VH-VL binders against q9vr94. Designs and how they scored, part 15

Target 1, 124 residues: q9vr94
Amino acid sequence: GVTEEQMWSAGKLMRDVCLPKYPKVSVEVADNIRNGDIPNSKDTNCYINCILEMMQAIKKGKFQLESTLKQMDIMLPDSYKDEYRKGINLCKDSTVGLKNAPNCDPAHALLSCLKNNIKVFVFP
Below, E stands for the ipSAE of ESMFold2; O stands for the ipSAE of OpenDDE; V2 stands for 0.75 times the mean of E and O plus 0.25 times the DockQ between their complexes.

## First folded at step 8 (VH-VL; framework fv_becotatug)

Design e5 (at its last look DockQ between E and O 0.04; V2 from the best seeds 0.00; counts 0 for: pae O 9.8 > 2, off the site)
Fold by ESMFold2, look of step 8:
Structure e5 (fold): chain C 124 residues (1-124), chain A 116 residues (1-116), chain B 107 residues (1-107)
Amino acid sequence: as target 1 above (124 residues)
Amino acid sequence: QVQLQESGPGLVKPSETLSLTCTVSGFSIRDYYVHWVRQAPGKGLEWLGVIYYSGSTRYNTPFTSRLTISVDTSKNQFSLKLSSVTAADTAVYYCARELWYSFDYWGQGTLVTVSS
Amino acid sequence: EIVLTQSPDFQSVTPKEKVTITCRASQSIGSHIHWYQQKPDQSPKLLIKYASKSQSGIPSRFSGSGSGTDFTLTINSLEAEDAATYYCQQSSSWPYTFGQGTKLEIK
């Protein structure tokens, strides 16, 4: 398994890749999202989408359940995994039926669901 | 081994600027967030602010006009300056490292007394 | 800002007994509560994070529980060295805030 410091380092790398792509998302806003304050705007949703794609959790607006579970084994300590599996499965349909899904709306829906269904939820 | 140590003057006159340094070892200040927290004698803990590894800061609302937190990467140090101090600013001042939302390492604290 | 209210403010406790300390948040914070121990003249030490996950090196007699607004720190089989002030801290929103503290003394 992975340590919490290794999780932190991986998360920092994802932010360092994604945040510069969205200059309207400030460091302050990115940290609000990290703490679970998830706004609903094009720029913030697409920033979130960038990070979720790096985790292989979303692809073309669809939640990738199997890939997410594999990435969990790579990026999370063993003690986190049981509650993450439960929460991830509760969210398997969170992006289903988003036929009017501009502005990276599926990413917003997925992250909101995961945050609400995983007690020890972390985000870079 | 991760360690943080606060240093600075123990006595500051009212209306002047309190200035403290936090020296860290065992981690790079470019990789983690460092927070400042204070504790008035016999009282609880009060969060003052944070500096992100990007150099950006966030201050607790009552302190936004008086507080400056900065970093010197070459010295592996954080600094706190609090201007226009009064007796209400008498406290033990701590620096602390955040790892995933909580403070896993704290300095020993330094007492600053504000009096004439 | 989110206010954390601890109960009790003070408790005189008997060794080997079970002790509970509560922390109530002014609004829901999920599981984003963390517990610290501060012994006299020392800095705080992290005990429990995310309501219930023990920090490395913390004795198993310390445990945490709760979600939403109501949280509990439990010390099973109290030891004399546990005399300290205990604080909860939330990370659900800025600014981060602490409870007012609970002081435990040994009878």
Scores: ipSAE 0.634, ipTM 0.893, lowest interface PAE 1.8, mean pLDDT 91
Fold by OpenDDE, look of step 8:
Structure e5 (fold): chain C 124 residues (1-124), chain A 116 residues (1-116), chain B 107 residues (1-107)
Amino acid sequence: as target 1 above (124 residues)
Amino acid sequence: QVQLQESGPGLVKPSETLSLTCTVSGFSIRDYYVHWVRQAPGKGLEWLGVIYYSGSTRYNTPFTSRLTISVDTSKNQFSLKLSSVTAADTAVYYCARELWYSFDYWGQGTLVTVSS
Amino acid sequence: EIVLTQSPDFQSVTPKEKVTITCRASQSIGSHIHWYQQKPDQSPKLLIKYASKSQSGIPSRFSGSGSGTDFTLTINSLEAEDAATYYCQQSSSWPYTFGQGTKLEIK
């Protein structure tokens, strides 16, 4: 598996790509999201969506379970994988009914679910 | 219109299993999470558990050994079973629909009294 | 679990007054707080979601604010029909938890 440093480096790259696309999302808000404080607004949700898309976790508002598991295996240190596998599976239905919802609601729901089901939660 | 309705016996003897059904209409069960919440007489609200349409569940810690929540998609029904009940389980039981982590619709609730 | 503590437990107020109910979380929950109104012999009703977003159909006199650990439900110009018990609820972490409730009576 990757090292924790590698994980955070990769996360930083994703953040650097996505954060500039949403100027209304401050660094502080992004940091809060990283820490599990997930607001519900169009900008923050879509910022989250951007990150999740880069992770191949969400596509057109639909959670990609198999893709997420694959990417998780690549992107996370070994010590994180077991808990994330469990959490990801628990969140397999988190975007159900939200596929066509506006304001990137599926992304919000997915990340919130992951946060709620993963004790050691990490996000870019 | 969106509707949730709890049903079941209003009286249960101690040590028996409390069984309730939540029948939903006006929306697809595939699109929402459904929660069970109870309220003891004159007391506050207590979250019991949640179920997804797929059958995946999460229970509040105090009830993990006694609580079973299930779904019958063919009937648009959710079920709650609480075993080994005591007087402390006397409460109004609600099923509620979750939309983006808030409970936007509730059933009317059904009172279940645990008594000999 | 995250403990939500409401204040006050009970309040008796006169119509047209401003009412403020607070909800404090034992840890930061971001904006994952929701407010419910429960009238006697009725089910809870969603008032405010995510701290400050009013549910559709809710009178404008109801508003919410706060983030992190401290949240407030405000009723501007209380109406007689607002007599109820109000609950905050967090969805930041499992298990979901409610405040103990604030009973509001109208004089």
Scores: ipSAE 0.006, ipTM 0.631, lowest interface PAE 9.8, mean pLDDT 91
ESMFold2 (binder alone), look of step 8: mean pLDDT 93; pTM 0.952

Design e6 (at its last look DockQ between E and O 0.08; V2 from the best seeds 0.00; counts 0 for: pae O 10.1 > 2, off the site)
Fold by ESMFold2, look of step 8:
Structure e6 (fold): chain C 124 residues (1-124), chain A 116 residues (1-116), chain B 107 residues (1-107)
Amino acid sequence: as target 1 above (124 residues)
Amino acid sequence: QVQLQESGPGLVKPSETLSLTCTVSGFSISDYYVHWVRQAPGKGLEWLGVIWHSGSTRYNTPFTSRLTISVDTSKNQFSLKLSSVTAADTAVYYCARELWYSFDYWGQGTLVTVSS
Amino acid sequence: EIVLTQSPDFQSVTPKEKVTITCRASQSIGSNIHWYQQKPDQSPKLLIKYASKSFSGIPSRFSGSGSGTDFTLTINSLEAEDAATYYCQQSSSWPYTFGQGTKLEIK
């Protein structure tokens, strides 16, 4: 199965792609988000949206439930999967009714929901 | 295979600067957060700070004015400098690798004594 | 910063008994707590991640539980080699912090 080192390598790649696109998001702020301090601003929300799009979890502000479950199955260690599947399903409606432009509000809502419903929560 | 090893002088005079290097093998420090942790004799573990390969650092609050952590990715090394030391800085100093929020590999530690 | 308070500071224990060590956080940290074992003159060794997930190669007699502010490390049948100091560490927010430690001795 997938190891925590492999999960880290995949996550680091997503961060390496997304962080340079949002120069107003400092490394310190990205590290805060990684540890669960999720601010609500245009730049941070759209940085989060970039990560979630790379995970195939969000597309044009819409939560991609089936794609998210598929990605979880191939990217997480087996011991994480049951809790993640449960938490992901609890968040299936988290983006409903939210406009994506200009602030990437759906990404903020989705990540906040996932953090609150997954106890072993990790983010790159 | 993964190894971290601390090196530096074991004795430092008060008011001087403590300087340590951590040499890493079995992984690239460009790929992981690396930390310094210390332990005064008979006491618990105290987190000092962390560095990312970009040079971005965080320091524990009491050390923000005295601590510098730096990285040399070409040598697979990172270092610690603690200025204006006192006897309270006598401790075993560890370097450690973080993988997903916890420390999975530690160096053997090096005792630094601050005395005249 | 988040203060972690362990209990007890010290415990003398009988082999094969069940031992419970607690760690209390000054604020809710979810499951973002990790446990380490440190034997005399050795570096800390990771035992448990995320409150209850055993690290690779750790004997099954070690287990962890809890969420929010109250966490426990349990040794279900103590062995002589388990004499050590145990630390909890939180990763919920910067700076990372450790509990003060719990020293276990074998009677």
Scores: ipSAE 0.707, ipTM 0.912, lowest interface PAE 1.3, mean pLDDT 92
Fold by OpenDDE, look of step 8:
Structure e6 (fold): chain C 124 residues (1-124), chain A 116 residues (1-116), chain B 107 residues (1-107)
Amino acid sequence: as target 1 above (124 residues)
Amino acid sequence: QVQLQESGPGLVKPSETLSLTCTVSGFSISDYYVHWVRQAPGKGLEWLGVIWHSGSTRYNTPFTSRLTISVDTSKNQFSLKLSSVTAADTAVYYCARELWYSFDYWGQGTLVTVSS
Amino acid sequence: EIVLTQSPDFQSVTPKEKVTITCRASQSIGSNIHWYQQKPDQSPKLLIKYASKSFSGIPSRFSGSGSGTDFTLTINSLEAEDAATYYCQQSSSWPYTFGQGTKLEIK
């Protein structure tokens, strides 16, 4: 597995790609999201969607279970994997019915589900 | 066993601040999101707010100016302060744990009456 | 906020009957709905999580279904102990919101 430092470095790269695309999302808000304080707005939701897409966790508003499990196995330290596997599986249906929802609602729902099911939750 | 217990004054005067504490046991507050929910007599449930052990909070819109939720991880407690109370704030107040995307455990609730 | 509207508000039913409670969301919430039972002078109790998943220890007569905007809680055969108020709750968006509740009384 990767080290925690490697994990955060990779996360930073994703953040550096996505955050500039959403100027209404401040660094402080992004940091709050990282810490599990997830707001509900179009800009923040779509920012989250950008990150999740880069993680191959969401595609066209649909949660990608197998892809997510694969990516987590690669990108997480070993100590995180068991809890994340469980949490991810619990959230397999979190985006059902939201495919065409506006304001990147699927991304919000998915991330909210993950944060609610993973106590050691990490996000870029 | 998982347990949550609300505590605080059952009577508060109008314009004063309502203060409650939720003491949890059987789990660490650092592992879960915890919430406050209230229920006026004979009425439905109303979500008030949530807190993470880091101190990150989110409040229901009507209470953003009056509500403060805090956490003390060392005591395995979190608290609620609601300022400028009126009779409309009379309710049973619940603390609850969030897990697996739902409220799986609740306190017994504590009645707070706002009266002169 | 997402508004949840339950139906009916009140129902008086005979034991062994099938009971259906509906919850409609003002916008699509996927499966991010949960059901609670609250008996008089008690705290709410989780029945169904994530639209259709029974919580641990819940009798099999309770079930949930639905997705998007329309959800249903079903009690297949009502027992006397099921007299309570039932609430749906969404966790899809902030703020979290509850339905207005459905009170079931047993004849």
Scores: ipSAE 0.005, ipTM 0.623, lowest interface PAE 10.1, mean pLDDT 91
ESMFold2 (binder alone), look of step 8: mean pLDDT 93; pTM 0.948

## First folded at step 9 (VH-VL; framework fv_becotatug)

Design f1 (at its last look DockQ between E and O 0.06; V2 from the best seeds 0.00; counts 0 for: pae O 9.9 > 2, off the site)
Fold by OpenDDE, look of step 9:
Structure f1 (fold): chain C 124 residues (1-124), chain A 116 residues (1-116), chain B 107 residues (1-107)
Amino acid sequence: as target 1 above (124 residues)
Amino acid sequence: QVQLQESGPGLVKPSETLSLTCTVSGFSISSYYVHWVRQAPGKGLEWLGVIYWSGSTRYNTPFTSRLTISVDTSKNQFSLKLSSVTAADTAVYYCARELWYSFDHWGQGTLVTVSS
Amino acid sequence: EIVLTQSPDFQSVTPKEKVTITCRASQSIGSYIHWYQQKPDQSPKLLIKYASKSFSGIPSRFSGSGSGTDFTLTINSLEAEDAATYYCQQSSSWPYTFGQGTKLEIK
């Protein structure tokens, strides 16, 4: 598995890609999201969506379970994997019915679900 | 900037219903779990229940028949109703926000005394 | 429910001394324990998350350790302002539960 340093470095790269796309999302807000303080707004939801898409966790508003599990295995330190695997599976239906929802609602729902089902949770 | 504030009557008669409101600001109530915790005078902390961002609730077992927690997103308020109160329900009642399974922000608490 | 038992219930200590508070869970809870400080007439304040992670703004003299069933909160050098009651809390399973509290008084 990767080291924690590698994990955070990869996360930073994702931020560098996604934050510029959403000027209304400040670094402070992004940091809050990283720390589990997840707001519910169009800009922040779509920023989250951007990150999740880069993780191949969401596509066209649909949660990608198998893809997420694969990416988790690659992106996380070994110590994180067991809990993440369980949490991810618990969130398999978190975006059901939200595929066409506006304001990147699926991304918000997915991240919220993951946050609430993974106690030691990390986000870029 | 995150703030929670409990409000309600400080005195309730036995057998009546205790009603409290938790007003929140500085964060979206639709994104967090909010818990109610109480503390009897000179005693420890007791978890009462939680309301999920989805509106779902969980109650501590002793309170399942008496406790109702609700949310009003339009007012940024959470509500607690505890029916059939007795002197044992005298306590400071807190609402608290859960972040990563810990309570990172608490209200100041409101004392409710059950007395005839 | 998971029962958390703290030790001691009360401790009177001298400033600059090292203080250790223990919290034992009735079953394994991994690292899903948190520590709070409550001063008189104040709401609880989060100190440590997940057994060993300091919350933002918490002085470095506070630390936590442990896993499974046995956990410890340590104040490396006690200050007068640390007089308070300390609680452990588990988030491993519902219902959430607290320890009975440990009251620290400073001589």
Scores: ipSAE 0.005, ipTM 0.653, lowest interface PAE 9.9, mean pLDDT 91
Fold by ESMFold2, look of step 9:
Structure f1 (fold): chain C 124 residues (1-124), chain A 116 residues (1-116), chain B 107 residues (1-107)
Amino acid sequence: as target 1 above (124 residues)
Amino acid sequence: QVQLQESGPGLVKPSETLSLTCTVSGFSISSYYVHWVRQAPGKGLEWLGVIYWSGSTRYNTPFTSRLTISVDTSKNQFSLKLSSVTAADTAVYYCARELWYSFDHWGQGTLVTVSS
Amino acid sequence: EIVLTQSPDFQSVTPKEKVTITCRASQSIGSYIHWYQQKPDQSPKLLIKYASKSFSGIPSRFSGSGSGTDFTLTINSLEAEDAATYYCQQSSSWPYTFGQGTKLEIK
């Protein structure tokens, strides 16, 4: 099965791809987001969008419910899956009405919902 | 096998700089966060700071003017320097690896005594 | 910063008894609390992460619970080797902080 070290390695790859694209997002701000301090600004929202796209959780501002559930099964240890399945389903409509919103607003909405509805929540 | 080991001088004079090294094995130095934590004799644990795989750092507020954490990727090592030490800096110093928010592996610790 | 307050500071315990240690946070930290055991002259050892997830290789007699501000570490049938100091640690906010510790001794 997938280990927490494998999750970490996948997360590192996502951060290493996305963080350089948003130079106004410092490592310190990225770590604040990782720990659940989620600001609402264009640069931070679009950094989050980059990560969520790499997870196949969002595409063109639309939450990809089935793809997210599939990626969760591939990327998470078994002990995480039940809580994540529940939280992901609770967030199925979190981007409804936001598909054309500016400033990567759908990504902010989705991550905020997931953080609020998954007890053991990890983010790279 | 993930391992961390602290090394450095056990005695440092007041006002000088405390300098320690954490040597790691079983994981890539460029892939994890390493934290420094200390414990004064008979006291609890105190978080000092972290170095990210990028080389960026974050320090606990009381130490921001005195603490430097750095990395040497060629030696698979992290370092700690604490300047202007006093007797209050006498402690066992630990390095620890973070894996998703908690410290899953710790070094054995090294006692540093600040004494004239 | 977030202050973690453990109770009790010290407890003398008999083998086979159930032991409960509490940790209270000065503000909500969700489930971002982790528990460590430190035996005399040893480094800390991770026991429980995320309030209730056991770390690899930890005996089942150790369990954790709680969310928000109030957290508990439980040792359901104490063994002599469990004599140690126990620390909670939060990772919800920077800087990371530890509780002051709870020392368990065997009667």
Scores: ipSAE 0.741, ipTM 0.914, lowest interface PAE 1.2, mean pLDDT 92
ESMFold2 (binder alone), look of step 9: mean pLDDT 92; pTM 0.946

Design f2 (at its last look DockQ between E and O 0.05; V2 from the best seeds 0.00; counts 0 for: pae O 6.4 > 2, grease 18.95 > 18.9, off the site)
Fold by ESMFold2, look of step 9:
Structure f2 (fold): chain C 124 residues (1-124), chain A 116 residues (1-116), chain B 107 residues (1-107)
Amino acid sequence: as target 1 above (124 residues)
Amino acid sequence: QVQLQESGPGLVKPSETLSLTCTVSGFSISSYYVHWVRQAPGKGLEWLGYIYYSGSTRYNTPFTSRLTISVDTSKNQFSLKLSSVTAADTAVYYCARELWYSFDHWGQGTLVTVSS
Amino acid sequence: EIVLTQSPDFQSVTPKEKVTITCRASQSIGSYIHWYQQKPDQSPKLLIKYASKSFSGIPSRFSGSGSGTDFTLTINSLEAEDAATYYCQQSSSWPYTFGQGTKLEIK
């Protein structure tokens, strides 16, 4: 199984790819999001969407339940998997009705749901 | 294999600047949040601030005007400067690595005494 | 900022006893609390992450529980080497903060 250091390295890569694409999202704001302060604005939502797409959790505004569960098995330490599987399934409908919503709203809805339903939730 | 080590003067005069360096090994300093934490004698732990990715810093509110944290990636080191010190700044100073929200490795700590 | 209040400040304990230390947050922090052990003249050592996840190499007699605002660290069947000061730390918001500490001494 993967270690917490390996999980951090993978997450940091996603952040390093996505953050430069959204120059209005400062490093300080990205640090806040990492610790679970999830604002609701176009720039922050689309930054989050970029990371969730790299995790194969979202595609064209739709939560990808099956691919998310597969990525969980690859990217998380074994001790995290039971909590994540439970929370991911609780969030299966979190983007319903938001496919065409503006400002990357599905990404905001999905991340907020995951944070609220996974006890050991982490974000890079 | 991950190690952090504080170094610097043990005695600093009031009103002067306290300067410390943390040397790290077993990881690249540019890849992790690294923090300073202090502990006054007989007291609890106090978070001072962090540096991440060569210049992203955050300081605890009481220290915003006096504290500077900086990094030298070529030496795998980061530093603390605390200006205008008083006896209240006498403490053991620790550097620490954060991995996913908690401090998984700490330096040994160095006592800095502020005395005239 | 989030204030963490530990209880008790000090406890004198007998080996093999079950010991419970509490940490109360001034606002809800989910499970974003971590526990450290600090022996005299040593740096802190991480014991428990996310309220209840044991850090690598930590003896199974240490466990954590709680969510929201009320958290506990439990030492089942205390050993003499467990004499130390214990701190909780939250990572839910900046600045990171620590509880004031709980000192355990062996009777």
Scores: ipSAE 0.761, ipTM 0.923, lowest interface PAE 1.0, mean pLDDT 92
Fold by OpenDDE, look of step 9:
Structure f2 (fold): chain C 124 residues (1-124), chain A 116 residues (1-116), chain B 107 residues (1-107)
Amino acid sequence: as target 1 above (124 residues)
Amino acid sequence: QVQLQESGPGLVKPSETLSLTCTVSGFSISSYYVHWVRQAPGKGLEWLGYIYYSGSTRYNTPFTSRLTISVDTSKNQFSLKLSSVTAADTAVYYCARELWYSFDHWGQGTLVTVSS
Amino acid sequence: EIVLTQSPDFQSVTPKEKVTITCRASQSIGSYIHWYQQKPDQSPKLLIKYASKSFSGIPSRFSGSGSGTDFTLTINSLEAEDAATYYCQQSSSWPYTFGQGTKLEIK
């Protein structure tokens, strides 16, 4: 598995890609999201969606379970994997019914579920 | 402070529909699953189902045919409807917040008695 | 569904004694077991999460251990206020399930 340092470095790269696309999302807000304070707004939801898409966790508003598990295996330190695996499975239906929801609601729902179901939660 | 509060009629006739409301405050409903759990008098805890703010629900198998959980995000309220009730549905009904797989906050519970 | 079986169903204990409650799962659930305390006419209160992690504000005399299928809740030196029914709960898979409960009374 990767080290924590490698994990965070990869996360920074994702931020570097996604934050510029959403000028209304400040670094402070992004940091809050990283820390589990997840707001509910179009800009922040779509920023989250951007990150999740890069992780191959969401596609066209649909949670990608198998893809997420695969990415988790390569992106997380080994010590994180068991809990994330369980959490991901518990959140498999978090975007059901939201595929066509506006304002990147599926991304918000998914991340919120993951935060709610993973005690050692990490996000870029 | 995190708070959940159940409300509804304490008495329901057999074959009617049990309706309860859970009003929450002190936290964002968009960040948590809210569950319903009941407890028959002198018995253990039984999981009924959950709802997410998006309306996504999951029901325990025995209740799939007569349980409906809904949410009103504008009111921070969650609703439970259990149809065709019998005496076996007499219980204290709890709504509870899930955090990291566990129920970290519970309502005080509301007793619903099914009796003619 | 995953069945959780607690032991014992009832225990009468003397203050200051060590109390052990067990919870056995019908299949492996890793560490996704949580313990609750419920006093009469009160809602359940979270004590231990993930088999061994104390919830905030819980006295140090409460501890949990185990993994896989066998779990224990331990009260190291029982106090009078610990009279309650204790429940284990699994969150490894749907549906969530509870043990049948263990009632502790103080002599």
Scores: ipSAE 0.017, ipTM 0.671, lowest interface PAE 6.4, mean pLDDT 92
ESMFold2 (binder alone), look of step 9: mean pLDDT 93; pTM 0.951

